# VH-VL binders against UPF0179 protein Maeo_1037: the designs that were tried, part 38

Target 1, 145 residues: UPF0179 protein Maeo_1037, of Methanococcus aeolicus (a6uvu3)
Amino acid sequence: MDKRITLIGSKIAKTGNEFIYCGVLEECSECRFKKICHDGLIVGKRYRIVSVRSAKHPCIAYGDGVKVIEVEPSNNFTILIESKKALEGLTLSHSDIQCNNILCKYYNLCHSEGMPEKYKIMELHEKIKCPKGNSLIKATVSTIN
Below, E stands for the ipSAE of ESMFold2; O stands for the ipSAE of OpenDDE; V2 stands for 0.75 times the mean of E and O plus 0.25 times the DockQ between their complexes.

## First folded at step 23 (VH-VL; framework fv_nezutatug)

Design fa5 (from o6 with heavy chain I29F; at its last read DockQ between E and O 0.72; V2 from the best seeds 0.69)
Fold by OpenDDE, fold request of step 24:
Structure fa5 (fold): chain C 145 residues (1-145), chain A 122 residues (1-122), chain B 107 residues (1-107)
Amino acid sequence: as target 1 above (145 residues)
Amino acid sequence: QVQLQESGPGLVKPSQTLSLTCTVSGYSFSEGYYWHWIRQHPGKGLEWIGSIYYTGSTDYNPSLKSLVTISADTSKNQFSLKLSSVTAADTAVYYCARVDWESGYGDYFDYWGQGTTVTVSS
Amino acid sequence: DIQMTQSPSSVSASVGDRVTITCKASQGISSWVAWYQQKPGKAPEPLIYYASTLESGVPSRFSGSGSGTDFTLTISSLQPEDFATYYCQQANDYPWTFGQGTKLEIK
């Protein structure tokens, strides 16, 4: 897959971890590593760390320093979808579940950040008992290339 | 263009401290990059000694850490190597080198000094 | 430390030959491998970095490949000036380590 090199805080620099790139910070504007850190990433997109170098480098934004990592765009997501839309192999346009209960344990699955605009349902999992009565099902979805 | 030049005594007695200096020209040391010392024992491969970042942060080979000190003098655009308690095993050609990080892929030694031979002998 | 096992230690070849040198890392190091050429009495010079990227000014007959633990340097058609010693190097973890070298000699 399309690997990119970047730097990330040492505390979260672990293979398998995912993050959403949020763009260039003001603190990074004059940083010599700006190009390395930012040029290869797209704002709002979720990336998976596929490799981590052990060396730690100083960074103003991260007090504990940063590590060089290789990342790939995340292509698999676990989300909740409406049961009526749940069909393996189906392509859907992403939309958040209509709910504003941020204290719900399923909130992040209902409002997953960094989702592609469209995805394909790869696998359906268990139905979820939504506290608000929504008919939801857990699904693994994949980015459409 | 970037140039590195090693300097120091070519002969050091056992148990003394080996001191070398790398003078950087064509580029300001204090602007960035990682600066390294590497040595090559006669007929042997290459051994990484350590590095210094332009901010002063250092990394050392654990096998040599207790004996190695790398420092920088930004006013002279130089960085130095000190290796204490030398033995015959420390006889080698010593290189200073730069690691280019500008491209994002440059974790390799892109510029080398010509090397300076240091012999440890009584 | 990460060990870089380079093979062969020496190789004899003729001008025009295809030459392959391999380097095996003791653990996965992604693509953080560089290759260098060293001629007698001279400092090493970079050939390849990030496993397969050709250093500026290096002839296209040189190429690198591999990821993870197995890496290869290839000279597609050996030229007289290519007889030298070659080294691989990993930069995934400190301490950075080199292969033991491959001396490429004229047959």
Scores: ipSAE 0.741, ipTM 0.889, lowest interface PAE 0.7, mean pLDDT 94
Fold by ESMFold2, fold request of step 24:
Structure fa5 (fold): chain C 145 residues (1-145), chain A 122 residues (1-122), chain B 107 residues (1-107)
Amino acid sequence: as target 1 above (145 residues)
Amino acid sequence: QVQLQESGPGLVKPSQTLSLTCTVSGYSFSEGYYWHWIRQHPGKGLEWIGSIYYTGSTDYNPSLKSLVTISADTSKNQFSLKLSSVTAADTAVYYCARVDWESGYGDYFDYWGQGTTVTVSS
Amino acid sequence: DIQMTQSPSSVSASVGDRVTITCKASQGISSWVAWYQQKPGKAPEPLIYYASTLESGVPSRFSGSGSGTDFTLTISSLQPEDFATYYCQQANDYPWTFGQGTKLEIK
């Protein structure tokens, strides 16, 4: 019931991958596949790929072509948050962690792109040792409706 | 209303090239998406041969890939099948078909030709 | 290649009967299955696509169900025009493949 059918670039069309739907590109105004690519998707919503058909189809937006996929809405992320603020069930507003150490092994968990303004803490995991001394904990969070 | 009609010789000799043409009427080949060839052998049932996109890109059944060519003539509203080096195993009813990308998701054949019987015999 | 195995190979039934035909894929294909009806001397005609979506103009006595590897075509009350051969087809991967067919005959 939650599944949607769309097309996505063949390079990223793998089960388990997630993406944020950003709307119709101007290049797609005359595309034959525009309806299938875009109908039923909500701008700004995150989707998880749950199946991929193997055939490639031509697309001007994706030079290596596109594949038909089935997707479901995805609300869950893994991020690092300050341990002081971490309590299951809390809703937090997004705030940046002040650290630009791109070489840090945790960089992607501190700087998770596509986070909404607010999120709910669903589950807490292990604390990590930040090289800058921040007290951070891994958390599974969910976007708020 | 979309109609498909196969044409070509009903009898070919072993080692020759089987050549069939599908004529599309009531619809433009270039307004469609993918156009397909399928064959039906009584002992083996239905077998997908391959497809052509309206711009000319093709996909073929790997079991036939070195032997099959699908091409189109957009100005005649036609697409064609050539199968080289035929044997008795290629005796079948050959269908051309359209895949539904309008109401469907390019996942089934909504229009089929009437079928043409091709016999491979000495 | 994904193999599609239909059962039964043939069915003898009477007008008014409920008939069930199954199709099993050799690997997961989500819901990418279609069903066709073929009468002697005629091309196949589509009945159902995407496992359960009824093609336009097809009587509501036909229905499809299933996902993953196991799929079913059901005719709820058999009519005289339903005696034919039925095929399933997967569209998940090229080459697209068909079941071997189920012949439905008058008892």
Scores: ipSAE 0.659, ipTM 0.865, lowest interface PAE 1.3, mean pLDDT 86
ESMFold2, look of step 23: ipSAE 0.639; ipTM 0.848
ESMFold2 (binder alone), look of step 23: mean pLDDT 89; pTM 0.930
OpenDDE, look of step 23: ipSAE 0.606; ipTM 0.854
ESMFold2, fold request of step 24: ipSAE 0.393, 0.648; ipTM 0.717, 0.864
ESMFold2 (binder alone), fold request of step 24: mean pLDDT 90, 90, 90; pTM 0.932, 0.932, 0.933
OpenDDE, fold request of step 24: ipSAE 0.705, 0.726; ipTM 0.880, 0.886
ESMFold2, last read: ipSAE 0.558, 0.629, 0.630; ipTM 0.816, 0.852, 0.848
ESMFold2 (binder alone), last read: mean pLDDT 90, 90, 89; pTM 0.932, 0.933, 0.933
OpenDDE, last read: ipSAE 0.722, 0.739, 0.619; ipTM 0.886, 0.888, 0.864

